# VHH binders against DIS3-like exonuclease 1 (DIS3L): the designs that were tried, part 38

Target 1, 352 residues: DIS3-like exonuclease 1 (DIS3L), of Bos taurus (Bovine) (a0jn80r465to816)
Amino acid sequence: REDLRKTHLVFSIDPSGCEDVDDTLSVRALDNGNLELGVHIADVTHFVAPHSYIDIEARTRATTYYLADRRYDMLPAILSADVCSLLGGVDRYAVSVMWELDKTSYEIKKVWYGRTIIRSAYKLFYEAAQDLLDGNFSVVKDIPEFKDLDEKSRQAKLEELVWAIRKLTDIARHIRAKRDSCGALELEGVEVRIQLDEKKNIHDLIPKQPLEVHETVAECMILANHWVAKKIWESFPHQALLRRHPPPHQEFFSELRECAKAKGFFIDTRSNKALADSLDNANDPNDPIVNKLLRSMATQAMSNALYFSTGSCAEEEFHHYGLALDKYTHFTSPIRRYSDIIVHRLLMAAIS
Below, E stands for the ipSAE of ESMFold2; O stands for the ipSAE of OpenDDE; V2 stands for 0.75 times the mean of E and O plus 0.25 times the DockQ between their complexes.

## First folded at step 24 (VHH; framework vhh_enristomig)

Design i6 (from s2 with S31D; at its last fold request DockQ between E and O 0.45; V2 from the best seeds 0.00; counts 0 for: pae E 3.8 > 2)
Fold by ESMFold2, fold request of step 25:
Structure i6 (fold): chain B 352 residues (1-352), chain A 123 residues (1-123)
Amino acid sequence: as target 1 above (352 residues)
Amino acid sequence: EVQLLESGGGEVQPGGSLRLSCAASGFTFSDYAISWYRQAPGKQREWVSRIHSGGSTYYAESVKGRFTISRDNAKNTLYLQMSSLRAEDTAVYYCARYEYEYDEGEWTYFQSWGQGTLVTVKP
């Protein structure tokens, strides 16, 4: 195991009150001037052996989960909320992906995969991390890890944490922009509740407004999932568990195209890039909700992503339509998804 | 447990009318969009109509102007009023609800189905 406890600032960003911490992040400057980005994931497979009672029960609950309209806790609480959970202030086993990035272009120079020992320095919630990103430091008094520090130590630690959050966000912006150029979709799942007044104006639309740090975390997780997918596929080209998203059938877009046409927009559904560009350009300056409505309808037209074994279909079918990635899997949430446990076992085999 | 129970199917002459009902339980009905689907023998299940929680309605092109979807949130009941029925409308009709989940850039939905009610439009 590589010990990261004294050399890396590792922290989590999750919803307030979250006890099942799957993922933590790190970023640091290297001696050569490049950056190191790290994603550190709960090492569930250390505690859950294949074919153990807990493994069999988790597998059963994962199957039941896919047949129901709700999630089930697949692991006992002592594992999910304690020994596997990457809680702040305690030593934990992790499975890490670390990239060396060029300091200016963020080009990935190297990747490393391995088992690690971490000690998460901060268990942040999203709103606190966003305040720090924005320079609103009044939230510092609400961050318990700054309790009982003198002013000099607190200021030094705050500067270190703010730098890390800002750097992660800058990297995430770059990664997303690169995927956008390849046709990654921005979709919207806001249920549009349309209440029309006498003049048929829309006035009861309730959109979700995500914080930027939500995307910071998501982009790091997507990157880890992508690179782990490549690694396990390289080692097991016919036996890797990946995740694909097939293009939706054109018939499913008919409602989107018709609604967009009624609003004066042409939505090109011939490729994910054409769709993404069309949605980005479908803006009504007199009604800013129109774009969100169209993206919500695009979500309704999508097929679901699917798990598959790489031996079950041709590589041309591996593509993830919505994310614009040639290979994808789930790696970053092994506490709540059984497929991630399988992927961790594959990754451990691939690097042994 | 989510339950959706369709009723109101039967035989009807061409040009006739039927009203289908879907009784819902096991969830907060007023918070969800609910849809009608149908499946003719030997065909794939196809979407027919949807009503959002706020009352907005949407229809497949093949049924626009002939079918009307509605809901009664006080009774937890979805309706499909069908008129001007044609032979091609013969199918088992299902109600379904779904919700969206966003996770790490992916959208996933969960869909619950009723048992279906048979509508037969006589040739």
Scores: ipSAE 0.166, ipTM 0.549, lowest interface PAE 3.8, mean pLDDT 82
Fold by OpenDDE, fold request of step 25:
Structure i6 (fold): chain B 352 residues (1-352), chain A 123 residues (1-123)
Amino acid sequence: as target 1 above (352 residues)
Amino acid sequence: EVQLLESGGGEVQPGGSLRLSCAASGFTFSDYAISWYRQAPGKQREWVSRIHSGGSTYYAESVKGRFTISRDNAKNTLYLQMSSLRAEDTAVYYCARYEYEYDEGEWTYFQSWGQGTLVTVKP
């Protein structure tokens, strides 16, 4: 295992109260001036052997289920909440993907896959991470890792962390922009309450929007999933477990097209790129809710993504319509998804 | 559990009127947009009308000016007033609500439908 405990600032960003930390991040400047982006995922396969009782049970459960009042874990708590979990301040085993990025363009120059030992320095909540990103440092008092530090040390560590969060965010923005250019969809899954005023203008009461840091983390995870998908496919072109998203049926876009038309917009649903572009252009400066509404309707037209083995279908069917990726898989949540465990095993086999 | 139950269907002559109802339960009705869909024999299901939580309404071009969607939040009921009915309006009419789950860049979509109510427009 590659030891990252002294060389990398690794930290996690998760929902408040989360105990099963699957994923951590790192970003650092390299000596050559480039950047290294790291995604470090819990090494569940180290603890769960194939065909073991735990493996069989995990396979049967398939996923951790979160209900409003109940939780059904795919793995025993000793694994999910402790040994596998990438908790802060402790040594943990991870499977890592790290990219060398050009310092300016963020172009990927190199990629590395492997098992690692990490020590997460911070277990951040999304809200706290966002505050740090935004320059609101009042949240520092609520971050346990800063409590026992002298002021000088606190400031130094804070600066380092803030730099990392900001750099990650910049990288994520770049990555997203690239996907967007390829037809990635910005979909809306939240109900929009729309009221018409006396002038028939749309007014809405929209629930709280996701924080930018959510997107930052998501983009890093998506990147990892994408690259791992490519790697395991290259090694196992007929046996790789991937995730595809088929294009929606055209008939399900009827509501979207009709509503758009009613608002004076044309939505082209012939491809993800066409749809994405059409939605991007469907803006009314006098009625900003219209675009959100249309995106919501687009979401309603979507099909669900699904798992498949690469030997079971043609390569042209591998595509993930929503993410605008030619190959995709699930790699980043092995504590809660069994498919990720399979992917980890495939990856380990691929790099052996 | 989300439940939707359509009613009010029947036979009507061309030019006639009919009012459909959809009784909703298992969720906060007032917070959701609800839509009517219809499926004619041998045809694909098509969107008919939508009403948002705030009361905004939308209609397919084919029914615009003839159908009126409304809701009674106190009764958790969605309505579709149909007028000037045509033969091509013959279909099973469904009430629908959508749910979403988001995970790592992917959306999982859930659709809740009722059993539908048959509307037959014939001379």
Scores: ipSAE 0.444, ipTM 0.736, lowest interface PAE 1.1, mean pLDDT 91
ESMFold2, look of step 24: ipSAE 0.083; ipTM 0.473
ESMFold2 (binder alone), look of step 24: mean pLDDT 81; pTM 0.796
OpenDDE, look of step 24: ipSAE 0.276; ipTM 0.694
ESMFold2, fold request of step 25: ipSAE 0.124, 0.135; ipTM 0.507, 0.514
ESMFold2 (binder alone), fold request of step 25: mean pLDDT 80, 80, 80; pTM 0.789, 0.790, 0.789
OpenDDE, fold request of step 25: ipSAE 0.351, 0.268; ipTM 0.722, 0.678

## First folded at step 26 (VHH; framework vhh_enristomig)

Design h1 (from r3 with Y58W; at its last look DockQ between E and O 0.02; V2 from the best seeds 0.00; counts 0 for: pae E 4.9 > 2, placed apart)
Fold by ESMFold2, look of step 26:
Structure h1 (fold): chain B 352 residues (1-352), chain A 123 residues (1-123)
Amino acid sequence: as target 1 above (352 residues)
Amino acid sequence: EVQLLESGGGEVQPGGSLRLSCAASGFTFSSYAISWYRQAPGKQREWVSRIHSGGSTWYAESVKGRFTISRDNAKNTLYLQMSSLRAEDTAVYYCARYEYEYDEGEYEYFQSWGQGTLVTVKP
């Protein structure tokens, strides 16, 4: 195991009250001037041996289920909420992917995969991380890890954390821009809903956009999933567990095209790039909700993503249409998805 | 558990009218967009019409001006008023609900269908 506890600032960003922390992040400047980006994932396979009772039960459940007043965990609570969870202030086992990036272009120079030991320095919730990104430092009083520090120590640690969040976000913007140039889609997951309140305008019923730090975390996770997919495929070209997203059949787009036509827009559905460009240009200057509705319909036209073994189909079918990636898998959520446990086992075999 | 129950199908002469209903239960009906689809024997299922939770409606080109979609949120019921029916409108008609969740760059789509109601337009 590589020990990162003294050399890396590792932290998590999750919904408020999250107990099952699968993923943490790090970023630091290296002595040669390059950057190191790290994604550190709960090492569930350390605690869940193949064919154990816990493994068999997790496989049967396949994922964690949620109900309004309870949840059905894939793993026993002491594992999911404690021992595997990458909680703040405690030493934890992780499986890490670390990239060395050029300081200016963010070109990936090297990648490293391995088991690690980490100590998460901050368990942030998204809103707090966003406030720090935006320069709103009044949130410091709401961050428990800053309590009981003298002013000099608190200021130094705050500057360190703010730099990390801003640098991660800058890297995420770059990574997303590269995928966008290949046709990654900006999709809208929320439908317009109405309220019975007589005075509300329909524009007041549109949900607010996700925070930028949601995208910061997502892009880091997508990158890790992509690189792990490549790594396990290289080692197991016919027996790797990957995830694909087939191009949708053109009939699935009929609703989108006809609704756009009614508003005077042409939506080109022949490729993911053509679709992305068409959606970017479908703006009604008098009604901003039109673009959001069209993107919501595009979301609903997508085929479902699927798990598969690389031996079950040809490599040209591996493509993930929505993300515009040639190879993808699930690696970053092993507490709640059994497929990720399988992928972790494949990764460990690939690097041993 | 989401349930969608279509009714109102039957036989009709060319040029005739029918009104289809879709009774919904097991979810907050007023919060979802609901669509009608149809499937002729041996053909792929095709989209017919959609109504958003906010009331906006859309129609496939083949049915514009002849079909009207509506909803009654108090009764959890979706309707399709069909007029000027043609032989090519013969199909099993389904109502469908879409929802989704976003997870690490992917949308997972949940689609619920009813058993369908047969509409036959006599030659």
Scores: ipSAE 0.072, ipTM 0.439, lowest interface PAE 4.9, mean pLDDT 81
Fold by OpenDDE, look of step 26:
Structure h1 (fold): chain B 352 residues (1-352), chain A 123 residues (1-123)
Amino acid sequence: as target 1 above (352 residues)
Amino acid sequence: EVQLLESGGGEVQPGGSLRLSCAASGFTFSSYAISWYRQAPGKQREWVSRIHSGGSTWYAESVKGRFTISRDNAKNTLYLQMSSLRAEDTAVYYCARYEYEYDEGEYEYFQSWGQGTLVTVKP
């Protein structure tokens, strides 16, 4: 197990109050001027042996379920909220993917997979990370890890953390741009927070306010999932558990095409890239809502993503239509998804 | 209802300057990153610049050093100060809001667009 506790600034960004920390991030400058991006995921498989009672139960549950007033954990709390969770300030076991990136182009030069031991320096909530990203340092008072430091030390650590967050964001922006060029879709959807009344009835649905840092973290996780998918496929070309997103049936785009045509736009649905490009260009100067509507309609036409074994279908069917990736899987949330546990086991076997 | 309204476009000579504005409504402006895009005649729309809720900024390489993105949260307005304008900067300029959704291990992104404002750079 590679020890990163002294060499890497590792931190997590999650919803406020989160206890089951699956993922952490790191970024550092290398001596040659390049950058190292790291994604460090909870090493659940270290604690959950195959065919153990915990494993069997986790498999049966398949995933942690979050309801409005309760949750059903895939794993026992001692694991999900404690020993597996990548909590701040404690030694934890992780499975890591790290990339060496070109200092200028951010092109990936090298990739490393392996088990690690980490100590997350900061357990940030999204709002705090966003404030730091944006240069609003008033949030520092709300970050427990800064409270016992002298001013000089606080400033130094703050600068380091802010640099890391900003660098991650810059890298994520680049990665997203690349996926966009490959046909990644920007579709309409809204996540909502459920507000309950005193009787635990649904009182209201409040749209969540996405922050820039959400995209940053998401892009890093997507990158990890993608590269792990490639790795396990290379080692197990007929036995890798991947996640595919088949193209929608063309007939499901009929309403979109007709609506677009009525507004004077042509929507090309022959590929994800064609669709993405068409949507990007479908803007009515007299009606700013048209583009949003078309994207919403496109979203409604989408098929569901699916798990599959690589031996069960042709390679041409592997790709993820929405993400514009030729191979994809779930690697980043083993505490709450059993598929990730399987993928971790495959990855460990692949690198053994 | 999310609304974005671009303004400030016009005709300008090479080397000139122009300031675009984007008025936003229907959402908490200060909570979102906002971007400028442009679409030149016969070309696809391209990203120009992005600003975070607190002021962090990014620029396309083609406009870096010449364009400056800024925002006034009190006025719910996005700005693009353009200087040293070139013929290749001729385009319809759009402002856009990003949104993010995570669902079952997949990530989805979407954008809200304005109507655009035309910038023409010619002698």
Scores: ipSAE 0.108, ipTM 0.531, lowest interface PAE 1.5, mean pLDDT 90
ESMFold2 (binder alone), look of step 26: mean pLDDT 79; pTM 0.787

Design h2 (from r3 with H52Y S56D Y58W; at its last look DockQ between E and O 0.38; V2 from the best seeds 0.00; counts 0 for: pae O 10.5 > 2)
Fold by ESMFold2, look of step 26:
Structure h2 (fold): chain B 352 residues (1-352), chain A 123 residues (1-123)
Amino acid sequence: as target 1 above (352 residues)
Amino acid sequence: EVQLLESGGGEVQPGGSLRLSCAASGFTFSSYAISWYRQAPGKQREWVSRIYSGGDTWYAESVKGRFTISRDNAKNTLYLQMSSLRAEDTAVYYCARYEYEYDEGEYEYFQSWGQGTLVTVKP
């Protein structure tokens, strides 16, 4: 294990009130002038041996969670909210991916994977991190880690944290721009993910208003997932667990529109809200099956991401369309997803 | 509801200039990164430029140095100043509000689009 507690500023950014912190971040200047970006993920596999009772329960709950469209905690609370969780101010085991980036171009020069020991210095919520990014420092009163510091110490720590958030955001902007530039996207239709239960309708799929720090965190997580996917595939070309996103089913959206038009309804597929509003209005009081059929056709038009084993298809089929990446997996949420635990075990085997 | 209305398209000679506008309503315009995309006949829609809420700008390599993205938050309007136009710039241009999210380890995004404005650079 590499000990990062004295050498790295590590912190998390999560929704307010989050107890199960999977991921933390670091960024620092290296002696040669380059940058080091770090993603540090809860080391669940340290505490959950394969085939243990806890492992078997987690495997079962992860499968049930996907089928039920409900939230079931995969791990016992002491693991998920305490010993695995990367809480502020405590020493924790992590699995880290660290990249050396060129100081100017942010080109990745080197990558390192390994088990680490960290101590998260800040447990931030997204709105606080956004205020710091925007230069609104009134939020310092809401950040407990700044309490009981003299002015000189607090100012120094604030400058350090603000620098880190701004640098992570600049890196995230570069990563996103590179992905946008590398691929033609089929953006004419709305990529729709419909999650339905008795408590939800399509309106619940409308995204929250984004903060820029959402992109900051997401791009770091996407990068880690991408590089871990490459690493485990390199070591296990036919037995790696990856995630792919097939191209959207554009012809099914066309069929949906034409079927709806034949019944006198207009279905707008330009956004999730437009689709949801159109479907809500597509009611025939003389034929109540019409709305059910139109919603079923909308579901068939979706292109969803899928897990797969790399031995089950050709490499050309690995592509994640929505992210424009040739290889992707899930690595960054092992507290809440069993597939990530599998990926962590593959990564540990790959770096042995 | 979200509405995006592009305007300013038209026919232009090679080497010419146009300014596109995108009028936005139904959301807090100043809080979003917002982008221009284009789609030439028979090609996939491609990203052109993005401007973040703080004013930072990014460009596809094919337009860097020739196009300038800007925003006027008081008027809820996105602009694309296009210069040194080439035949290859002929396309329908769209503005798009970015609805990116990363939730529960799953990347999910949606795009809100306008109807587009046609730019034709004469052969």
Scores: ipSAE 0.139, ipTM 0.627, lowest interface PAE 6.0, mean pLDDT 78
Fold by OpenDDE, look of step 26:
Structure h2 (fold): chain B 352 residues (1-352), chain A 123 residues (1-123)
Amino acid sequence: as target 1 above (352 residues)
Amino acid sequence: EVQLLESGGGEVQPGGSLRLSCAASGFTFSSYAISWYRQAPGKQREWVSRIYSGGDTWYAESVKGRFTISRDNAKNTLYLQMSSLRAEDTAVYYCARYEYEYDEGEYEYFQSWGQGTLVTVKP
């Protein structure tokens, strides 16, 4: 296990109140001028042996379920919220992917996979990370890790953290731009937060307001998932657990087609291109909401991403449509998804 | 409700210039990255340019050096200054907003689109 506790500034960015920290990040400058980006994921497989009672139960549950008023954990709390969780200020076991990036172009030069021991220096929530990114340092008072430091030390650590966040963001921007240029198609939708009243009834649905830091973290995780997918596929071309996003099924577009027809539009769902073109032409100059509705319906009609074994389908079917990636998997949330545990085991086998 | 409305399209000669606008409403404009896309006849929609909330800009290789993306947060408006226009730039241009969400250990993203504005480059 590679010890990163002294060499890497590792930190996490998660929702406020999160206890099950699956993922952490690091970025540092290398001696040759290049950068090293690191994604460090909780090493759940260290604690959950195959065919153990915990493993069997986790497999049965398949995932942690988050409801509006409660949660059902895939793993026991002692693991999910403590031993496996990459909490701040404590030694934790992780599985890491690290990339050497060109200092200018951010082109990936090298990639490393392996088990690590880390000590997360900061457990940040998204809003705090965003504030730091934006240069709003008033949030520092709310970051426990800066407590009880002298001013000089606080300033030095703050500068280091801010540099890391900004560098990560810059890298993420580059990665996203590249995916966009490769034809990434994003779906339309609205993510909402459920607000409950005192009786635990749904009071309101509040659209979530994503921050740029969400994109930063997401791109890093997507990158990790993508590269791990490639790695396990290379080692196990017929037995790798990957995640694909197939084209939408025609039967799911019935409501969309009927709705469009009622408004005088024809939606061709035979292909993504046809769908896109049809939606583009489905404009009511007197009612812009119509097009938005149709697009939303199209999004809802889209196929879900699916897990599959690489031996079960052709390589051409591996593609993740939404992310515009030829190979993808889930690696970054083993505390909450059993598929990630499987992927971790595959990865460990691949690098052994 | 998130609304994006593109304008400024029209017919232009090769080598000419156009400035597109995208009026945004229904969200905190300054907090979001915004992109331009285009769809040419018979082709797939392609990414053109993106500007982040911090002002950083990115461009597709096909438009680098010719197009400039900018934003006015006070006006909630996105712009695309197009110069040295070519026949291959003929397309419907769309502005789009990115959104990310992490749910149950999976990162999801979606995008809001406008209705588009047509740019035609004719000799």
Scores: ipSAE 0.007, ipTM 0.256, lowest interface PAE 10.5, mean pLDDT 89
ESMFold2 (binder alone), look of step 26: mean pLDDT 80; pTM 0.792

